# Miniprotein binders against p81326: the designs that were tried, part 170

Target 1, 226 residues: p81326
Amino acid sequence: MLHFGGFIMEINHISKILEKEREEYIRNKVEEYLKQGFSKDDAVNKANQSWRTYIGHRIQDVIYNLLKKFLKDSGLKVTTDKALNNRNLPEELDKVKRLIAINYGEYLFLPDADVIVYKVENNDIKIIAIISVKNSFRERRFETTYWKLKLKESPVTSHIKVFLATPDKDNEISYKCPNGKPKKMRIILEYELDGIYFLKEDFEETEKAKHFGKIVEDIIEISKKL

## First folded at step 17 (miniprotein)

Design N65
Fold by OpenDDE base, second read of step 17:
Structure N65 (fold): chain B 226 residues (1-226), chain A 101 residues (1-101)
Amino acid sequence: as target 1 above (226 residues)
Amino acid sequence: GPEEILEEAYKLLLEAEKLIEEARKLAEKGDPESLEKALKLLEKAIELLRKAIELIQKALDQGVPEELRLELEWAFLFAELLLRRAKELLEKIKEELEKQK
């Protein structure tokens, strides 16, 4: 049995693998935007923006697939908010959708949930965790925190763990107090969330801030208590 | 050696990924010609991915240090993920082509 824990640690290479494609991707996108009539500066800016979106999506997909694979043997299931945005959902996913919905009075909305982990026992669905995947924190830095707080407001959703997974390439939240200066974002995210999981080695480890390799074990442990 | 195999495997994976992305873009056009081109690209991508998987498996079978083993396993997983994406897209395109006939 491949010790799944060691394998998951290698996810650190995802950023390295993806960065190898960056130059070519940017070049191709710049050319595309130039052909569309954009200025050189605009084309470069748009290409960079496109890259950020592209990389973010790829990282999310990888994390989703990894969790799906590694949690399968534990009888845990994985889905995404995107999968729940269909009009015709299988009964199981429809139940999942309802169990993560946040009440806004006349309306129910889903939290941003890149990955949703749940279990099915005796035909009952229990939501275990929501994982938000962030490649960078340039925008919407506390969005995940907002959703965590909203989920806490209902007894239906208050038990759901909310995790952040990130390679944090720019070291925005890797350390709490680099050079003696507190990183507000790291401190707040760590305080408000149930855990932060890094897809890298160079970070300050704490009880809540761990390597991504520990997420599977943590989720399984949580699932046993539910 | 195993390190060279890993490098070659990554090269194949990156190339396959490019082909899959190109195929995806072609498939978005939706015309039969573009769909047929996309199929060809995906077939090539699948071939590259199979080769990568074989290389990685060969390296794993030779016995490697733990660190390199983990890298190879990651590469293997990545290859499997790409292969799945390619196959899923391939089937989707085939279905679309059948609907247009």
Scores: ipSAE 0.019, ipTM 0.314, lowest interface PAE 6.9, mean pLDDT 87
Fold by ESMFold2-Fast, scan of step 17:
Structure N65 (fold): chain B 226 residues (1-226), chain A 101 residues (1-101)
Amino acid sequence: as target 1 above (226 residues)
Amino acid sequence: GPEEILEEAYKLLLEAEKLIEEARKLAEKGDPESLEKALKLLEKAIELLRKAIELIQKALDQGVPEELRLELEWAFLFAELLLRRAKELLEKIKEELEKQK
C-alpha cells in the first residue's frame, strides 16, 4: 500500500509542477515571439506549438525517473533507448541492446522503446517491458503496434510486454465515436498492445486500458511470472 | 484523406511483415516443399509492399501537412527496408532450392 500510495502522490505533485511550467513556458515564448515581430495571435500559436514539442520530451523524462525510483526496490532496472544509443556501452546495457534489437538484413534497429524495464538474475538479463510514450497521435500513430508485432515473432523477444503511456490530451484514443464505438485507432492499439496507460483521469477503464498509477504494480507482477 | 492512406499503408506493411516471418520459419525447415511455400509467401509480401509504397508516394505527391509528411516518410523508409529484406530472403531460398536439385 505505502509503495503504491507514494507513487500516486509523486504523480500528483509532478502534474502540478508541469502545469506551472506550462504557464511560465508559454508566457516566455509569447514574449520571445513578440520581440521577433510576430502578431499576438501568431505568437500565441507558435508558443503552444513549441510547448507541445517540449512537453513530449518532458513526459518521457518524468516517466523514466518515476519508474526507475519505484521499481528499484523490486530488483528491476530501467533504461532508455537514448542510453542504448551511447557510443561506449557498459557490458550490461550492451546485452540489453542485443536482446531488444531487431535484424533487417544488414541493419539492426531498436524498437521505439522510450523506456525499457529489465532484470538481472544469475548474470542473465531478461527484458520485462518496453514503454512507448506518446503525447500526440498525429505522428507515428501505429509505430508501437508495428514494433510489438515484430518483437512477437522472435522467440528471444516474444515475452516482452509492450505498453503505451499517453496523456491523450486531444482525446484521440480515449473518446468514443458518436455511435458509441471506440475509435479505430483505439481498437487496434488495445488489441495489439499489452496495455495502454493513460496520464489522465477521465476515460473508461478496461482490462488493458488503465490509469498510469497502476503501471508499477503491473510491471512487478509480470516480472514475478518471468 | 492522407491519414486514411497512411493507415491503409500500415495495414499493408504489417501484413507483409507477417508473411516474411512465416516465410523465414518455413525456410529454416529447409525441405523443398517448405522452401516453395516460403517463395509464394515472399511474392505476396513483395506485392503488398509495392502497393504500400505506391499509396505513400501518391499521398506525398498530393501535398500533406508537415506533421503527416514525417509519418509518411517514415512509413516509406520502412516499406523499402522490408522490401529489401523480402528480396534478400527470396534470393537465398532460390539458391538453396537450386542446390537441392
Scores: ipSAE 0.000, ipTM 0.144, lowest interface PAE 17.9, mean pLDDT 78

Design N66
Fold by OpenDDE base, second read of step 17:
Structure N66 (fold): chain B 226 residues (1-226), chain A 101 residues (1-101)
Amino acid sequence: as target 1 above (226 residues)
Amino acid sequence: GPEEILEEAYKLLLEAEKLIEEARKLAEKGDPESLEKALKLLEKAIELLRKAIELIQKALDQGVPEELRDYLEFAFMLAEYLLKRAKELLEKIKEELEKQK
């Protein structure tokens, strides 16, 4: 029974953050860069560039918060790669970090993991899924695929599902063969990843390409098999 | 311009969110009258969200400064999410009404 109490993320908070934060963020950054000795034009340009980075992180945060809230009732936990980049980690997060690490011989590195879903059973941690969040595919189009392949190389991490979440506003991967022409990026990502979840309605749905609203159910189902 | 469209889109999103929340509260009561009221609120919310999506798409299609594009893309994402939630709730309410007949 999907409890009717579904977390509608208060748009008021997100919208207020986005509107108040842009004007205030840009204003504050412009002032900061002016104090550093930049020209007005340079300060504005730098502030705008900083904002692009910032808004990308905010989208990730929104998805993180959504997943955290929707998965809470199932007993699943959510963290991020950023939260794992601390020297002093709680024991639980230190274990999570170790269980997603990729071996490069003398070094262990973390995959890009915007969101990490895991469960704790009998003091044992099991990693369920990693979700990569991409607003656009202009850069590093197959980075998520690389990490999926690397995770498959170890019996420690081979079970971890890797999902991509995207609004895909430019329709770069929304359709497999628009106008009879294959979209290589969609085909490859769908083949290599465990799923693609769209934060939009206008896309070609398949077994692996679904609306973002299905991600919670899919993760819960996977967690029961782990 | 694109900024005015963004502002209007967010107004629509806020109004739609309010209606969805009201509909959710009514649906929790479970009686036929409350369910019917919830249905009407959701239909209105869906209309507002569709309008917001259209406005945002129009702005994106016309070409916007890169700085505004991220905002529009985010607004679009939120609109699509709310639309999906509204539709899902609508279908659940319809199913419940049919069970009570």
Scores: ipSAE 0.011, ipTM 0.232, lowest interface PAE 9.3, mean pLDDT 84
Fold by ESMFold2-Fast, scan of step 17:
Structure N66 (fold): chain B 226 residues (1-226), chain A 101 residues (1-101)
Amino acid sequence: as target 1 above (226 residues)
Amino acid sequence: GPEEILEEAYKLLLEAEKLIEEARKLAEKGDPESLEKALKLLEKAIELLRKAIELIQKALDQGVPEELRDYLEFAFMLAEYLLKRAKELLEKIKEELEKQK
């Protein structure tokens, strides 16, 4: 069986909580927009759009907390790009920020690194993985792939694994056509990235495209090789 | 239309990548004849990549449908990445040929 059974159980519990939270959120937002004078159809559409924005941030926070909890006993540390943009940055996080920054001539930019996993050995920091969290692919479908290609250009960052984590509720990258072929976007993302982790049950698993519950074990295995 | 431009751009990218791979294999052989052939393949690859970039830029400037915009932007990024790789390999091969003189 799965080595991290408690992790899998917690993910299933969180999925159910998020579903109930969605129902309450939509009801409240529909009422709010109706009070502002929007039609019922417009209110529903705006409430659904508001939920997509809200759940994106919520899923990022959930993933961060789960990884932090389940990786700590393996000597691994977890941070976020939000934490790295703090003005009063501890020395350790300042080093993490410098080790993932990408050079564009005169400018340095952080990749799309919603969650960052690293380790500290002999006062030296090694970045293990960055995780991009996407709840939809409507507007920025290949952003994660771009950052993967940029990180590969430097010997400082070329070893960093780039993962995508997504519920893919709209079946944008988990669905297969009737002929069994994956959609083009799925093929490209799976080929270029180091892994895709789905926060859903119904998809065909591959070596790189896995259920989110496997991410902890995979990261620990990668860290042992560094 | 924009979809046809995207298809043509991907064809150019695929052909350029094949030429770059062939050039790498020739460069590994290291003899002057193989290195010279590799240079010609890379020059052709660079030409194809520049054509792809130009086609993609024209399509983006025309205000393509949103669903195609992301694919075109990805193709653009991939074309620039391959162009950089081809130029780097070309420079290394030129250096190696100079050493053999």
Scores: ipSAE 0.000, ipTM 0.145, lowest interface PAE 17.0, mean pLDDT 77

Design N67
Fold by OpenDDE base, second read of step 17:
Structure N67 (fold): chain B 226 residues (1-226), chain A 101 residues (1-101)
Amino acid sequence: as target 1 above (226 residues)
Amino acid sequence: GPEEILEEAYKLLLEAEKLIEEARKLAEKGDPESLEKALKLLEKAIELLRKAIELIQKALDQGVPEELRLLLEWAFMIAEELLRKAKELLEKIKEELEKQK
């Protein structure tokens, strides 16, 4: 809880601004899908799915841009898995791609890495952290945990910190034991990941569960130890 | 302080967004009167957004805790996006008015 001068800054205001676009977005998408020949019910469902994807990408983009900006002065660089999905990569990004790849025997695959933080020292690249951005946990609840565990299996990637950033709008992982009942998802994610960063104020803070505002400092600190 | 500035900036963003949406609805009507009204709303929205950007920039320049800085930067990005949208809509409406003339 950012308590400065008794004023509670709710990052939720930004979320509210983004959510105001929802009605118009849904209406336009419904119309689009109706024109494509879908039923009204199907059009509404598809529009809602499209919105979830859209808002997720917007949040991801914001987080990416924030991290890129705030880490720049520390000499740290930021990229995304999307940027790495190119056949013709600059040498630096090609190295980054190779350094986050997970070995599956005959194949190398990239983890889900919405944001990748790395440093360049003496022409050597060190991967510092991967940040997974999730707006909701309705699907693929432990996907980030899977990638963390896979990264631990190799000495090449075992040092990479894996963080989760989320507004957790539905309070799915904001508290460990609401009403005395353990929330498995929060407990497991907090245990397996290196940190959870909330883009909200109403959460149970722990050593690993922090406000998103702490992520820059934490990443910089980690970078100094590598 | 910076928190009060952030609060004021949010208010401006919300108001500007409302005006942009109203302007968009008016522009959809396509008649010259509605288009002219939409232009006025967008001009006001642009003014509010510029003010919000200025306030946010002022707060950032004062030096703020990292958590507050992140919120301000996020607000800044939203303000710039809304400003872009407002300007784009404004130009479209101007073009439409010129075509009707």
Scores: ipSAE 0.017, ipTM 0.345, lowest interface PAE 5.5, mean pLDDT 86
Fold by ESMFold2-Fast, scan of step 17:
Structure N67 (fold): chain B 226 residues (1-226), chain A 101 residues (1-101)
Amino acid sequence: as target 1 above (226 residues)
Amino acid sequence: GPEEILEEAYKLLLEAEKLIEEARKLAEKGDPESLEKALKLLEKAIELLRKAIELIQKALDQGVPEELRLLLEWAFMIAEELLRKAKELLEKIKEELEKQK
């Protein structure tokens, strides 16, 4: 309560951070485009387009840094697939990469693992969870599901939890049809994945689909069983 | 260091948020005594938020790791949002007290 963990991890605070950042970003970009000679309408449209590309990377950074900070005291470490694609890896990260890479004959591919949580115990590395971050579901809807199914095939990786984190601003997977039924995509993702964490307030929680603020406690609980 | 400053600022933000929520509940009661108490809580919350903002700015002026830079920027955004809300509620309460005179 007094420590850092509760405040930023509450959905209300995450939502407000993203909304305020959006307002500031749009305001600054509109001013920038106006100074370049664009009309007000064009400046607004260009600022909104710029925001759409920016937010995807920003959400990944947000999640990475929050998890890194709040899992630190539990002895858990956090990295990214970008870090693992470095040519000169520290020994520890090289081991992490080997423990999650999927073999396709002559080729090794990393899963859609935007953020990776692991622990080091007695010089051995245990992968706890992989988090896929999606801002939209227009393309590559089931890539996270594909990687979950591939990881389940190996005794080395079958224990790894695969989570999806998303603001779902377009209500693509938090939407309910008029009859109250979730859409096919939501049903499949929730069935196959270990959890979905929403960066939004307005949705109905289930056992697997939760507010993002619960991810830290869930990961810590999982790590204690490994 | 920057991490200690971030944690101190965080404690100030938590206390301010708590005071703002308490003031909101007192404002909803609507009686003059509750409204006066709410004003004092909001004044204290604003003071704490300004202190938090000052600490965050000092930390950002130092060389900070990427992780801490992002967290400090978010703490700053939260502090400014809470400050905005505290000021709005304070003005609303002053207006209500004036109506009751």
Scores: ipSAE 0.000, ipTM 0.215, lowest interface PAE 10.9, mean pLDDT 78

Design N68
Fold by OpenDDE base, second read of step 17:
Structure N68 (fold): chain B 226 residues (1-226), chain A 101 residues (1-101)
Amino acid sequence: as target 1 above (226 residues)
Amino acid sequence: GPEEILEEAYKLLLEAEKLIEEARKLAEKGDPESLEKALKLLEKAIELLRKAIELIQKALDQGVPEDLRMELEFAFLFAELLLKRAKELLEKIKEELEKQK
């Protein structure tokens, strides 16, 4: 129990911790792009874009590692869509890949699945949850919702829970109705998804919107019902 | 303006959704006449959805406030979902009609 408290506190500051690296990262990238022949303005813009991507991956990696660690004792396994992007997969991962695939007629495509949680029982794989990790909602804000709806359309995948994990640095979805004005994105995401988990303290908690610290317990509980 | 485009897009989406639902109900009857009617409805729905997508994309390309952009993005995703749904149903109906021949 005690080890969870310290880790939760670190999670709340993940954005701040990563932001400390920003100045150096930007400087180095700007120099790189200038050497490539870009204008100063273009170099700065490209560096900022690169930073956003970089931070996004870092947060995803942190969440993946945390879930992997905390779910291990429960017998649950964790993988990523990136790990599934291979022609030659171990049998277990090949099965996971097939069980999350979405049918588009002649083609099967994977949903965006930053983290995939599954269990193995009697040599059968059951997919429990997909976690989408978003640092910001500047682009493709409802992409996770699209995948949730697509997964829901098939009896093979309809049981899979889809969660969003975010630090929501810019407070884009932290509150439903700040100052009485509805935040459409929060309302829609909360309605369509199975849960939103915040890597921060200052958010409006609801039945579906919780602190990230609750995600492990929730996943374990779901796994017991499958 | 972009707001007007969004309103028009939503009208198209809602109409398309109705058509898809009607087509689904007709397809459930399974008789050739109902299936053919369903096909016509779906073709119309697909046309409306394509138009909606074009309108939404046009608005997004013009540059819009963040709140409106979010609405347009949602509408776009909704349109894509409906379009896929319509196309899938269309193919199923075509297959069924071929089996009955």
Scores: ipSAE 0.016, ipTM 0.254, lowest interface PAE 7.9, mean pLDDT 87
Fold by ESMFold2-Fast, scan of step 17:
Structure N68 (fold): chain B 226 residues (1-226), chain A 101 residues (1-101)
Amino acid sequence: as target 1 above (226 residues)
Amino acid sequence: GPEEILEEAYKLLLEAEKLIEEARKLAEKGDPESLEKALKLLEKAIELLRKAIELIQKALDQGVPEDLRMELEFAFLFAELLLKRAKELLEKIKEELEKQK
């Protein structure tokens, strides 16, 4: 079996699981809130809010695990900003952190790098890409763009690809001009970022806006040029 | 190791899902022969799902890295959902077969 065929199969499985998990989660949470004395409308609203928080962590972890599994055979390594914020870092991860951290005087901050892909050759670390995972665009919609612009300012980090991965279930950035009206968010994100990867089937595909199933091949291709 | 258990579990889940979908199509035909075939496919799917669940539970019980634990828990949830679907379809088919006696 080809690596990418297996990857697409696992993405499809995960998408189906997340949709079924959502329906059951909402159903259970609505019942829970109704038992607490909330009205039906309030229970539904609270259940949906609870789901948005829950799914955020789920999608980030799933993407991390999928990329770790399917990039392994290409000699690529995957970590997270969560791992890099640990107090006792292994030497390798400490080097990764230093190669993506941005200096603000007395402070060092990591970009919004939910997932980080890098390679190790002769004890030298090359950062390939950082991936920001967004489940909704109601808040902090251009944060990933800010980090891309900051990384571009330094010769050390300017080569790092910045990707956004999203299920975009609310169709906030799936199309550039739905119903003839330009979507500012989609247009700006596509223009400034190196790629947008959709965890869904229905979206406007471009050279930079692709199905998530293509991310493994794209990262491998980029890594060969570094 | 745990990664190989996860791969084996997903193979079992994929095969079970295929059998459940095939059984659903046969159940839609509604004739006794198709219903009997659907029943056998669902029994096989349930067996595969139970094997997947056992493998996942054993891996989780032995302790695994946090990232693999997450994937195993996800596979467990999928297996439970497919098992529920298979059992529900199996009961509907049994009821329909009894009705046709």
Scores: ipSAE 0.000, ipTM 0.113, lowest interface PAE 17.3, mean pLDDT 78

Design N69
Fold by ESMFold2-Fast, scan of step 17:
Structure N69 (fold): chain B 226 residues (1-226), chain A 101 residues (1-101)
Amino acid sequence: as target 1 above (226 residues)
Amino acid sequence: GPREILEEADKLLYEAEKLIEEARKLAEKGDPESLEKALKLLEKAIELLRKAIELIQKALDQGVPEELRRLLEFAFLLAEWLLEDAKELLEKIKEELEKQK
């Protein structure tokens, strides 16, 4: 038996809306590609690829807005890598940027941090977590893992949790192999990262691989230790 | 360049993973026709994995920026793991076909 809080209920509402939009989008794109002379199978594949490109940016925004809304009451703040790359950065965000930057000798680089969670206590900023949002694992599969390893090398950034959030609609890392063992990529990502949060119901749960509905509780718990 | 090599290796690894998954489903069926199809898929997967490993090794030997080096090292580990899985499944299927004769 499940009880739904506000966060879980809003995730479910948004997921259902996006799924309905996806069905309409794919139906329209299939018709478009069929008119262009593609086979039915090719039209379906191209339509699905088009949707993945379209939804990629939108799912990042959805996750940002959900976390901002539901972490606010716990005194936690949320920003994005897009906000940190703004030319005229507010003082608070400039400090966030400096606390997450990785040193490459003469240069300071930002990790690929789609969403950043931090807190402000006694005018000090503490970075809690960065969240990489991935809609597909066909490309750049280990980038988040690379940034996790770089962050671990510095006393300034070694405490920062690195999470992956993904709907994984193609079952690329949530799919369990028929022999009962997860895919090798799933094993590597789960081992190296601090957690993986799935925006889907059907997957093999572990202590580090959880439903996205658990992310707010986990972040709040981590923030209390810092 | 090294980034293009990483992208090509990543595509080969993705294709090999799909072939191995399809082969496992065919092996689960257990009939001779399905087992023979599974063998062909695994042979193709092994070929793609070996090609990916060669590309990754050449890129690492050329000297690459640290970020690409780390990503290539992860791709290499994944390729080796998938190659061992494919070889193990290949041997199990060969044994099963032998028993059915």
Scores: ipSAE 0.000, ipTM 0.346, lowest interface PAE 10.9, mean pLDDT 81
Fold by OpenDDE base, second read of step 17:
Structure N69 (fold): chain B 226 residues (1-226), chain A 101 residues (1-101)
Amino acid sequence: as target 1 above (226 residues)
Amino acid sequence: GPREILEEADKLLYEAEKLIEEARKLAEKGDPESLEKALKLLEKAIELLRKAIELIQKALDQGVPEELRRLLEFAFLLAEWLLEDAKELLEKIKEELEKQK
């Protein structure tokens, strides 16, 4: 139980922790771009863009590592779409890749799957959940929802739960009706997805919108029903 | 058909998002030249988004299977939100340009 407290605190402050690295990161990147011959203004802009990408990857990595650690004792395994983008995959990962693939007629494509949770029973693989990690909702706001809908179209993938994990630093989906005005994005995402998990404390909790600390328990419970 | 419309709409939305993001980056520079460039990008983005909205509305009005309907509705909402974002940014840039005169 005590290990959960420290974990929750770290998760709640993940954005703040990563933000501490921002100043140094930006400075170093600006210097790099200046050396490449960019103007000061261009270097700053490029550095900021690089930071957004970097912080997104860092958050994803943290979530991946946390899930991997906390699900290990339950016998559940974790991978990523990046790990599946190899020509030579171990048999297990090759099976995982095939079991999350979406049919587009002549082609099979993978959904955006930042984190994939699966179990191995009697040499059979069952996909349990896909977790999409988003730091910002400025772009492709319903991409995760699209993939959820596509996964539902096949009996092979229809059982796969799709979760969104986000720190939602800018409070884009933290509340359903702030100031009496409905936040369409929150309402739609919550309705269409199997759950939203926040890496923060300041949000409106519902049956589907929970603190990230509950995701492990929820995944384990789902795994028992498969 | 409706599927082709969805694909075209998605393409338009993607292009518009790219333009808006580029415009935002330019606007952050704050100089008049960058602001003017940002305005042009936003105007183009707005045009693309309006076209996407029109296409999506047309498809929805014709009647589509439930699965496609949902996708089109999401595309529609996204287009509207992007349009609002683009318009808001456009106005902010205009205000900033006026302040610099």
Scores: ipSAE 0.023, ipTM 0.283, lowest interface PAE 5.5, mean pLDDT 86

